VHH binders against EKC/KEOPS complex subunit cgi121 (cgi121). Designs and how they scored, part 196

Target 1, 174 residues: EKC/KEOPS complex subunit cgi121 (cgi121), of Schizosaccharomyces pombe (q9p7j3)
Amino acid sequence: MILPLFPETQVHVFVYENVSNCAAIHEQLISQNPIYDYAFLDAATILYKKQVYSAIIRALEDRRDEQMKTKTIHSEVILSLSPKTEISSAFRQFSMTKKSKNIVVVKIDSKLTEEEEFERLDKLVEGNRVEFSDEELQKLIDFKVLKKNYKLDPSTLENPLASILSSIALRGYS
Short names: E, the ipSAE of ESMFold2; O, the ipSAE of OpenDDE; V2, 0.75 times the mean of E and O plus 0.25 times the DockQ between their complexes.

## First folded at step 20 (VHH)

Design qq9 (from qo3 with R108H; framework vhh_6qgx_2; at its last look DockQ between E and O 0.95; V2 from the best seeds 0.87)
Fold by OpenDDE, look of step 20:
Structure qq9 (fold): chain B 174 residues (1-174), chain A 123 residues (1-123)
Amino acid sequence: as target 1 above (174 residues)
Amino acid sequence: QVQLVESGGGLVQAGGSLRLSCAASGFTFSDHHMAWFRRAPGKEREFVAAIAYTGKYTFYTDSVKGRFTISRDHAKNTVSLQMNSLRPEDTAVYYCAATYAWDYYTEHAYEHWGQGTRVTVSA
């Protein structure tokens, strides 16, 4: 996938449900195994495609503007999901954990086609790939976690997307 | 209240050794990665070493590889930095830090910091 604002950057997003080896993946992440150079997100924290895209765009903008707060673009995606500026908090809020069951995986700067990237990733993730869609994400979301992460209240729950996107876009401006 | 308290700093001759220790409290030590940073006079704070929350993985800045060893003790909630073959350029205030994120090399990733302990290496 090519984002219009970043035509030189290829992005792929995958969703997996019923992942059995999140703990093993997490181990590879904390070991900083370069084979696992992805943003592994807990699907329980993701409600919309636009949420993910917004975070990706924010991360890419930060990179473009040389304003990245994290070391890697994938970590920046995780940070960009958060309304908080603290990297540690963002990871706690949105990154895949050892206990995660469903995940969203983002690849930035891919040199491969989507299918090729999937084949690579499929060797790492033991789960079922599902469509990257709002419909599928809605099945995986934990609204309690979502509400907590974005401090959603009854008024914002009427249109959580707007609130989420605002939080992402305005991170650091509150 | 979160606390990171460094100790073990001091004056040492070049080629000597020093062991820094950091005592952590007020947060879940077992799920946080720990690191040492240092700030030399007139310089910015820089990454020195990190250790994953499991203790299985360690990471070092290039200049200290082979000389420094980071370790942690979960029973005591401590992280240590064994510094061998010290050089004058190792002179700095050394800070202990903690993070949930595995962005080990990034200063801003660390949410908890100690006050630092001074290490001076004489020529």
Scores: ipSAE 0.904, ipTM 0.944, lowest interface PAE 0.5, mean pLDDT 96
Fold by ESMFold2, look of step 20:
Structure qq9 (fold): chain B 174 residues (1-174), chain A 123 residues (1-123)
Amino acid sequence: as target 1 above (174 residues)
Amino acid sequence: QVQLVESGGGLVQAGGSLRLSCAASGFTFSDHHMAWFRRAPGKEREFVAAIAYTGKYTFYTDSVKGRFTISRDHAKNTVSLQMNSLRPEDTAVYYCAATYAWDYYTEHAYEHWGQGTRVTVSA
């Protein structure tokens, strides 16, 4: 997929459910293995496609403007999901952990078609690919985690999209 | 409260060795990556070495590779930096730091910092 403001940047997003090897993937991330250069997100923290696209756009804008705070564009996506500027907290709140069961995986700057990238990723992830859609994401979300991560009150939890997107867009302007 | 307390700094002649130690308390040491940064007089703080929370993966800035060794002791909640073949350009205040994020080289990624220990290497 091509985002209108970033016409030369290929982005792919995959969703996996029932992943059995998150501990092994986590080991590869902390070892800095370049084969695993993706953003691996815990699906329990993601309710909307727009949540992911907004974080991707924010990360790409910060890269364009030479304002990235993290080392890679994929780690910048993780930070960009957070309403706050603390890198360590953003990783703790949004990254896949050793105990995650369902994940959202983002590849930015792909030189491959979606299916070619999937073929590579499918060798790394032991789980079942599902559609990247609001319907599938809703099945995987943990609303308690979502409320905590974005500090949503009960009245906004029924339709929290605007609050979440505002948090992503406004980080760093307070 | 969270504390990182460095020790082991001092004056040493070029070619000598020092071992820095950092005692950690007030946070979950076992899920944090640890690092040493240093600030030379008149310079910005720079990355020296990091060790993943498992102890299995270490990372070094190029100028210290082969001379410095980072290690951690989970039972004692300490991280150490063995510094061999010291050079005058290693003169700096050395800081211990901790993060959950595996963005090892990025100063801003570290959420806990020590007060530093001074190392002076004389020619």
Scores: ipSAE 0.791, ipTM 0.911, lowest interface PAE 0.9, mean pLDDT 92
ESMFold2 (binder alone), look of step 20: mean pLDDT 90; pTM 0.917

Design zi10 (from zh5 with D101N; framework vhh_7yz9_2; at its last look DockQ between E and O 0.96; V2 from the best seeds 0.88)
Fold by OpenDDE, look of step 20:
Structure zi10 (fold): chain B 174 residues (1-174), chain A 120 residues (1-120)
Amino acid sequence: as target 1 above (174 residues)
Amino acid sequence: QWQLVESGGGLVQAGGSLRLSCTASGFTFDNYRMGWYRQTAGNEREWVALIAKHGRIDYADSVKGRFTISRDNAKNTVYLQMNSLKPEDTAVYYCTARLYNKYGPTEDYWGQGTPVTVSS
């Protein structure tokens, strides 16, 4: 997938449900294993494709401007999902944990086709791949978590996408 | 050999001010994004303020409106003016320099850290 604003950057996004080895993946991430050079997100915190894309774009903009807050572009994606600037909070709220069951995986700067990247990632993730779509994401979301992460109230819940995108886009601009 | 030397930390009362300085040597200062992070015992480092080589400035929400970052390329120095300090600002403050290519960071340098203590 190519983003219009970043035509030279290939991005792939995958969704897995019923993942049995999140704890193992988490350990590899802590050890900074380069084979696991992805952004691993908890699917319970993701409601829309555009939410993920917005975070990716924000991260890419930060990289473009040489103003990344975290060490890697993938960690920057995780931070970019958060309405808060605190790194620890962002990871706590949006990153895959050892207890996660469903995950969204993002790869930036891939040199592989989507299928090739999937084959590579499929060796790392023990779960069932599902379509990256709003329909599938809606099946995996925890609305309690979502509401907490973005401080959604009855008024913003009428159009949660707009509220989420605004939070991502305007992070640090309050 | 590259080096980042920090100064200006210390003890201050709540509501007070401090100005941190970080002087760089051993690398091309103008090409690097400079910034400040802070860390408390048992916690990960958090970013505080960053200033890119092209001039973009970002502040963490917790310090926005109170802290000001600036750089003097002629002196190879980055500054952090900290006003209206709060006890929760107590931490070790680290100066950082980061070099980028089109794919992201390629070099990271860190100072030794300077302690800032804000008393109630």
Scores: ipSAE 0.917, ipTM 0.963, lowest interface PAE 0.5, mean pLDDT 96
Fold by ESMFold2, look of step 20:
Structure zi10 (fold): chain B 174 residues (1-174), chain A 120 residues (1-120)
Amino acid sequence: as target 1 above (174 residues)
Amino acid sequence: QWQLVESGGGLVQAGGSLRLSCTASGFTFDNYRMGWYRQTAGNEREWVALIAKHGRIDYADSVKGRFTISRDNAKNTVYLQMNSLKPEDTAVYYCTARLYNKYGPTEDYWGQGTPVTVSS
């Protein structure tokens, strides 16, 4: 898709469930293999489409403003999901790990259609693609993890979206 | 050909202050995002403070309110004023210079690092 604020930036987001090869993907990410140049997120940490889009927008804003903290736009998305500024904690909390079972995969600056990007990604990920939708994400979330990552209290758990989006948008300013 | 030379590190008691300087040469300083990262033993580098060519400043949560970054383009120098120092600020501090195009960083320069030790 194309975000209105960044009209020349093609973005694709994919969701996979029951992924059997996260350990292998993780090894490739550590090796910095350019074929794996995506943001691989643990779906247990993602409840909303808007959560992912807000992190993408924040990463793109920091690129536009020449204030990226990490080396790549995809690693910047991972940092941008976090309410805190520390890179290591953001990766620990939101990135796919060897033990992940469901993942959200983000590609920024794609030169491919969604179908073409999916065909490439599907060669890398051994799992079942599901729709990138709030309905599917809700099935994969771990609410205990979500509450911990964003420090949500019981009252905000009824409508956590605003608190989460504020954390992403305002990180570093509060 | 290019250089980033840090200075001003050392040993200081908790609650004290230090001022780090980083002088650049071999590239057009005004065009670069300048910044400071720090690294403790066995850990990855973490960003501390960044200052864009047009003046936007970002601070890591752990240093906000205590550290101040500034740049003097006439002297090709970026500074980090570090006040109210804590033992957890102990690290090697690296000066960085980063050039961007519309797709992200194209040049990413790092100094040799200057050690800072904050004793309790």
Scores: ipSAE 0.802, ipTM 0.921, lowest interface PAE 0.8, mean pLDDT 92
ESMFold2 (binder alone), look of step 20: mean pLDDT 81; pTM 0.815

Design zi11 (from zh5 with H54S; framework vhh_7yz9_2; at its last look DockQ between E and O 0.94; V2 from the best seeds 0.88)
Fold by ESMFold2, look of step 20:
Structure zi11 (fold): chain B 174 residues (1-174), chain A 120 residues (1-120)
Amino acid sequence: as target 1 above (174 residues)
Amino acid sequence: QWQLVESGGGLVQAGGSLRLSCTASGFTFDNYRMGWYRQTAGNEREWVALIAKSGRIDYADSVKGRFTISRDNAKNTVYLQMNSLKPEDTAVYYCTARLYDKYGPTEDYWGQGTPVTVSS
């Protein structure tokens, strides 16, 4: 897709369920293998498409403003999901781990169509692609994890979208 | 042959102040985002304060209100004024310089680090 504020930046987002090789992917990410240059998120932490898009937009704004905190635009997406500025906690809370079962994968600056990018990614991920949609994400979320990550109380758990999006947008201003 | 040379680290009592300096050479300083990261034992480096070519400044939550970053382009130097220091600020502090294109960082330079110890 093309974001209006960033019209020259092609972004693709994929969702996989029942992924069997997260440990292998994790090893490749630690080794900084350029073939794995994506953001790999734990789907248990993602409830909305807008959550992912807001983090992408925040990361792209920081790149535009030459204020990225991490090494790559993809690692910056992981940081941007967090309400806090600490890099290590953002990665612990949102990144795919060796034990993850379902993942959301983001590619920024793609030169490929969605299906071409999927073809490459599908060689790396052993799991089943599902639609990137609020309907599918809601099947994969862990609400206990979501509450912890964004410090939601019972009233905000009823309608968490606004609270989550404001946390992403206002990081560093609290 | 680029260089980043940090100075100003040391031992300081909690509540005290310290000023770190980082002098750059071998590249066009004015074009770089400058910054400070820190690393505690057994942990990854964490960003502390960044100052862009434009002058835009960001601080990590843990130091906001206590630390001040600034740059002097005429001296090719970036500074970190650290006030109200806490034992949790104990770390090795690294100066960094980063050049961007539209896809992100293209050059990413790191100093050797300067240790800061804050005692109770």
Scores: ipSAE 0.788, ipTM 0.916, lowest interface PAE 0.8, mean pLDDT 92
Fold by OpenDDE, look of step 20:
Structure zi11 (fold): chain B 174 residues (1-174), chain A 120 residues (1-120)
Amino acid sequence: as target 1 above (174 residues)
Amino acid sequence: QWQLVESGGGLVQAGGSLRLSCTASGFTFDNYRMGWYRQTAGNEREWVALIAKSGRIDYADSVKGRFTISRDNAKNTVYLQMNSLKPEDTAVYYCTARLYDKYGPTEDYWGQGTPVTVSS
């Protein structure tokens, strides 16, 4: 996928359910294995495609302006999902954990086609790939976690997308 | 060889102020994003304030309105004015310099850190 605001940057997003090796993946991420150069998100925290795209765009903007807070563009995506500026909080809130079962995987600056990237990633993730869509994401979301992460209340739950996007966009600008 | 040297840390009472300085050498200062991170024992470093070569400035929410970052390219120095300090600001503060290409950071340099202790 090509984002209109960043035509030179190819982005791929994949969704896996019933992943059995999240703990193993997590260990590889901790060891900073370059083969695992992705953003691994807990799908329980993601409700909309636009949520992911907004975070990606935010991260890319930070890179363009040379104001990344984290070490990699993928870690910056994780940070960008959070309404908080704290890196540790963002990772705790949105990053895949050893206990995760469903994940969203983001690749930025891919030199491969989506299919080629999938084949590569499929060797790393032991789970079932599903479509990256709002319909599939809403099946995997934990609303309790979502409400906690974005401090959603009854009034904002009527349109959670607007609240989420605002939180992402306005992070650090309050 | 590159070097980042912090100064200005110390003990201060809550509500007090400190001014940290970081002087760089051994690289082209003007091309780097400069900034400050802080770290407490047992925790990861957290970003505090960043100033890009373009002049863009970002602050962590916890310090916004209280801290001010600035840079003097002629002196190869970055500053952090810390006002209205709180006990939760207690940490080792690290100066950082980061170089970018179109894909992201290519070089990262860190100072040895300067301790800041805010007493109640």
Scores: ipSAE 0.921, ipTM 0.964, lowest interface PAE 0.5, mean pLDDT 96
ESMFold2 (binder alone), look of step 20: mean pLDDT 81; pTM 0.809

Design zi12 (from zd4 with K102R T106S; framework vhh_7yz9_2; at its last look DockQ between E and O 0.85; V2 from the best seeds 0.85)
Fold by ESMFold2, look of step 20:
Structure zi12 (fold): chain B 174 residues (1-174), chain A 120 residues (1-120)
Amino acid sequence: as target 1 above (174 residues)
Amino acid sequence: QWQLVESGGGLVQAGGSLRLSCTASGFTFSSYRMGWYRQTAGNEREWVALIAKSGRIDYADSVKGRFTISRDNAKNTVYLQMNSLKPEDTAVYYCTARLYDRYGPSEDYWGQGTPVTVSS
């Protein structure tokens, strides 16, 4: 897809369930293999499409403003999901791990159509692709993890989306 | 050849202050985002403070209100004023210089690091 404020930037988002090779993918990410240049997120941490898009937008804004904290736009997305500025905690909380079962995969600056990018990604991920939708994400979320990651309390229970999006947008400004 | 030379680190009591300096050569300093990262024992480097060529400044949550980054383009130098130091600030502090293109970092330079120890 194309974000209005970033018209030259093509973005694709994929969701996989029942992924059997997260450990192998994790090794490739640690070795910085360029074939694996995606953001691999643990789907247990993602409840809404807007949560992912807000993190993408925040990462792109930081790139535009020459204030990226991490080395790649994809690692910047992972940081951008976090309400806090610490890189290591953001990766611990949101990134795919060797033990992850379901993942959300983000490609920014794609030169491929969605289906072409899927064909490449499908060679890397041993799992079942599902739709990137709020309906599918809600099946994969762990609400205990979500509450912990965003420090949601009873006062935010009524409107968790707005609290989550505000955390992403305002990190560093509060 | 490019260089980044940090100075100003050392041992200080909690509550004290230090001023780190990083002097650059071998590239057009005013075109680079400058910054400081730090690395504690057993952990990876974490960003501390960044200052873009535009003058935009970002601070990590852990240092906001205590640390101040600034740059002097005439002296090719970036500074980190560290006040109200805590034992948790103990780390090796690295100066960084980063050049951007439309896809992100295109050049990414790091100093050798300057140790800071904050005693309780």
Scores: ipSAE 0.794, ipTM 0.919, lowest interface PAE 0.8, mean pLDDT 92
Fold by OpenDDE, look of step 20:
Structure zi12 (fold): chain B 174 residues (1-174), chain A 120 residues (1-120)
Amino acid sequence: as target 1 above (174 residues)
Amino acid sequence: QWQLVESGGGLVQAGGSLRLSCTASGFTFSSYRMGWYRQTAGNEREWVALIAKSGRIDYADSVKGRFTISRDNAKNTVYLQMNSLKPEDTAVYYCTARLYDRYGPSEDYWGQGTPVTVSS
């Protein structure tokens, strides 16, 4: 996938359900294994494709402006999902944990086709790939977690997308 | 050889002010994004304030309105003016320099850190 504002940057997003080895993946991430150079997100925290894209765009903008808060573009994507500027909070709220069952995986600056990248990633993730779509994401979301992460109230819950995107876009501008 | 030297840390009462300085040597200062992170014992470093070579400035929510970052390229120095300090601001503050590469990982330099203690 190519984003209009970043035509030179190829992005791939994958969704896995019923992942059995999240704990093992998490350990590899802690050890900073370069083979696991992805953003691993807990699918329970993701409701829309636009939510993910918005975070990716914000991360890319930060990189473009040479103002990333984290060390890697993938960690910056995780931070960018959060309405807060605190890195630890963002990771706690949105990153894959050892207890995660469903995940969203983001690859930035891929030199491979989507299929090639999938083949590579499929060796690392023990789960079932599903389509990256709002329909599939809605099956995996935990609304309690979503409400907590973005402080959604009954009035904003009617249109959570607008609230989520606003939170991402306006992070650090309050 | 590159070097980042922080100064200005110390003990201050809540509501007080401190000014941190970081002087760089051994690299082209103006080409780097400069910034401040802080760390408490047992926790990871958290970003505080960043100033890009373009002049773009970002602040963490916890310090916005209280802290001010600035840089003087002629002196190879970055500053952090900290006002209205709170006990929660107690940490070791680290100066950092980052050189961005469009196609690869960024190069990071870190100072040794300067401790800031805010008493209640």
Scores: ipSAE 0.899, ipTM 0.946, lowest interface PAE 0.5, mean pLDDT 95
ESMFold2 (binder alone), look of step 20: mean pLDDT 84; pTM 0.835

Design zi13 (from zd4 with S54H K102R; framework vhh_7yz9_2; at its last look DockQ between E and O 0.96; V2 from the best seeds 0.88)
Fold by ESMFold2, look of step 20:
Structure zi13 (fold): chain B 174 residues (1-174), chain A 120 residues (1-120)
Amino acid sequence: as target 1 above (174 residues)
Amino acid sequence: QWQLVESGGGLVQAGGSLRLSCTASGFTFSSYRMGWYRQTAGNEREWVALIAKHGRIDYADSVKGRFTISRDNAKNTVYLQMNSLKPEDTAVYYCTARLYDRYGPTEDYWGQGTPVTVSS
């Protein structure tokens, strides 16, 4: 897809459930294998499509403004999900780990159609693709983790979207 | 051929101040995003303060209100004024210079680091 604010940047987002090889993927990411140049997120931390798109937009804004904190746009997406500025905390809280079961995968600056990108990614991820939709994401979320990551109180847990998006947008400004 | 040389680190008591400097050579300083990262023992490097070529400044949460970054393009130097220092600020501080294109960093330079120790 193309985000209106960034018309030259193609973005694809994929969701996989029941992933059996997160440990192997994690080792490839540590070794900086360019075939694995995606943002791999733990789906237990993602409730909304807009949560992911807001982090992508924040990362792209920081790239545009030459203020990226991390080395790649994909690692910047992981940081951008966090309400805090610390890189290590953001990765601990949102990145896929060796123990993850379900993942959200983001590709920025893709030169491929969604289906072409999926064909490449499907060779790397041993799991079942599901739709990137709020319906599917809510089946994979861990609300205990979401509450902790964004410091949500009981009054916001029914409709936490605005609180989450505000946390992403205001990181570093409060 | 490029160099980034940090200075100004050392030992300071909690509540005190230090001013770090980083002088660059071998590239067009005014074209680069400049910044400071720090690393504590056993941990990954973390960003502290960044200043874009056109003036946007970002601070990490842990230092906002206490640290001030600035640059002097005529002297090819970026500064970090560190006030109200805490023991948690103890780290090796690295100067960085980063050049961008539309896809992100194309040059990513790091100094050797200058140690800062803040005593209780």
Scores: ipSAE 0.777, ipTM 0.914, lowest interface PAE 0.9, mean pLDDT 92
Fold by OpenDDE, look of step 20:
Structure zi13 (fold): chain B 174 residues (1-174), chain A 120 residues (1-120)
Amino acid sequence: as target 1 above (174 residues)
Amino acid sequence: QWQLVESGGGLVQAGGSLRLSCTASGFTFSSYRMGWYRQTAGNEREWVALIAKHGRIDYADSVKGRFTISRDNAKNTVYLQMNSLKPEDTAVYYCTARLYDRYGPTEDYWGQGTPVTVSS
């Protein structure tokens, strides 16, 4: 996928359910294995495609302006999902954990087609790939976690997308 | 050989002020994003304030409105003015310099850190 505002940056997003090796993947991430150069998100915290894309765009903007807070563009994506500026909080709230079951995987600056990237990633993730869509994400979301992460209340729950996108876009501005 | 040397840390009472300085050498200062991180024992470093070479400034939520970052390229120095200090600001503060290409950071330099202690 090509983002309109970043036409030179190819992005791929994949969704896996019933992943059995999240703990193993997590260990590889801790050890900074370059083969695992992705953003691994807990699907329980993701409700919309636009939420993911907004975080990606936010991260790319930070990179463009040379104001990344984290070490890699993928870690910056994770931070960008959070309404808070604290890195540890963002990772705690949105990153894949050893106990995660369903995950969203983001690749930025891919030189491969989506299919080629999938074949590569599929060797790393032991789970079932599902469509990256709002419909599938809705099946995997934990609304309790979502509400906590974005401090959603009854008024914002009427349109959670708007609230989430605003939180992402305005992070650090309030 | 590159070097980042912090100064200005110390003990201060809550509500007080400190001004940290970081002087760089051994690299083209004006090409780097400069900034401050802080770390407490047992925790990961957290970013505090960043100032890009093009002038964009970002602050962590916890320090916004109280801290001010600035840079003087002629002196190869980045500053952090810390006002209205709180006990939770107690940490070792690290100066950082980061170089970018189109894909992200290519170089990262860190100072040795300067301790800041805010007493209640």
Scores: ipSAE 0.921, ipTM 0.964, lowest interface PAE 0.5, mean pLDDT 96
ESMFold2 (binder alone), look of step 20: mean pLDDT 84; pTM 0.843

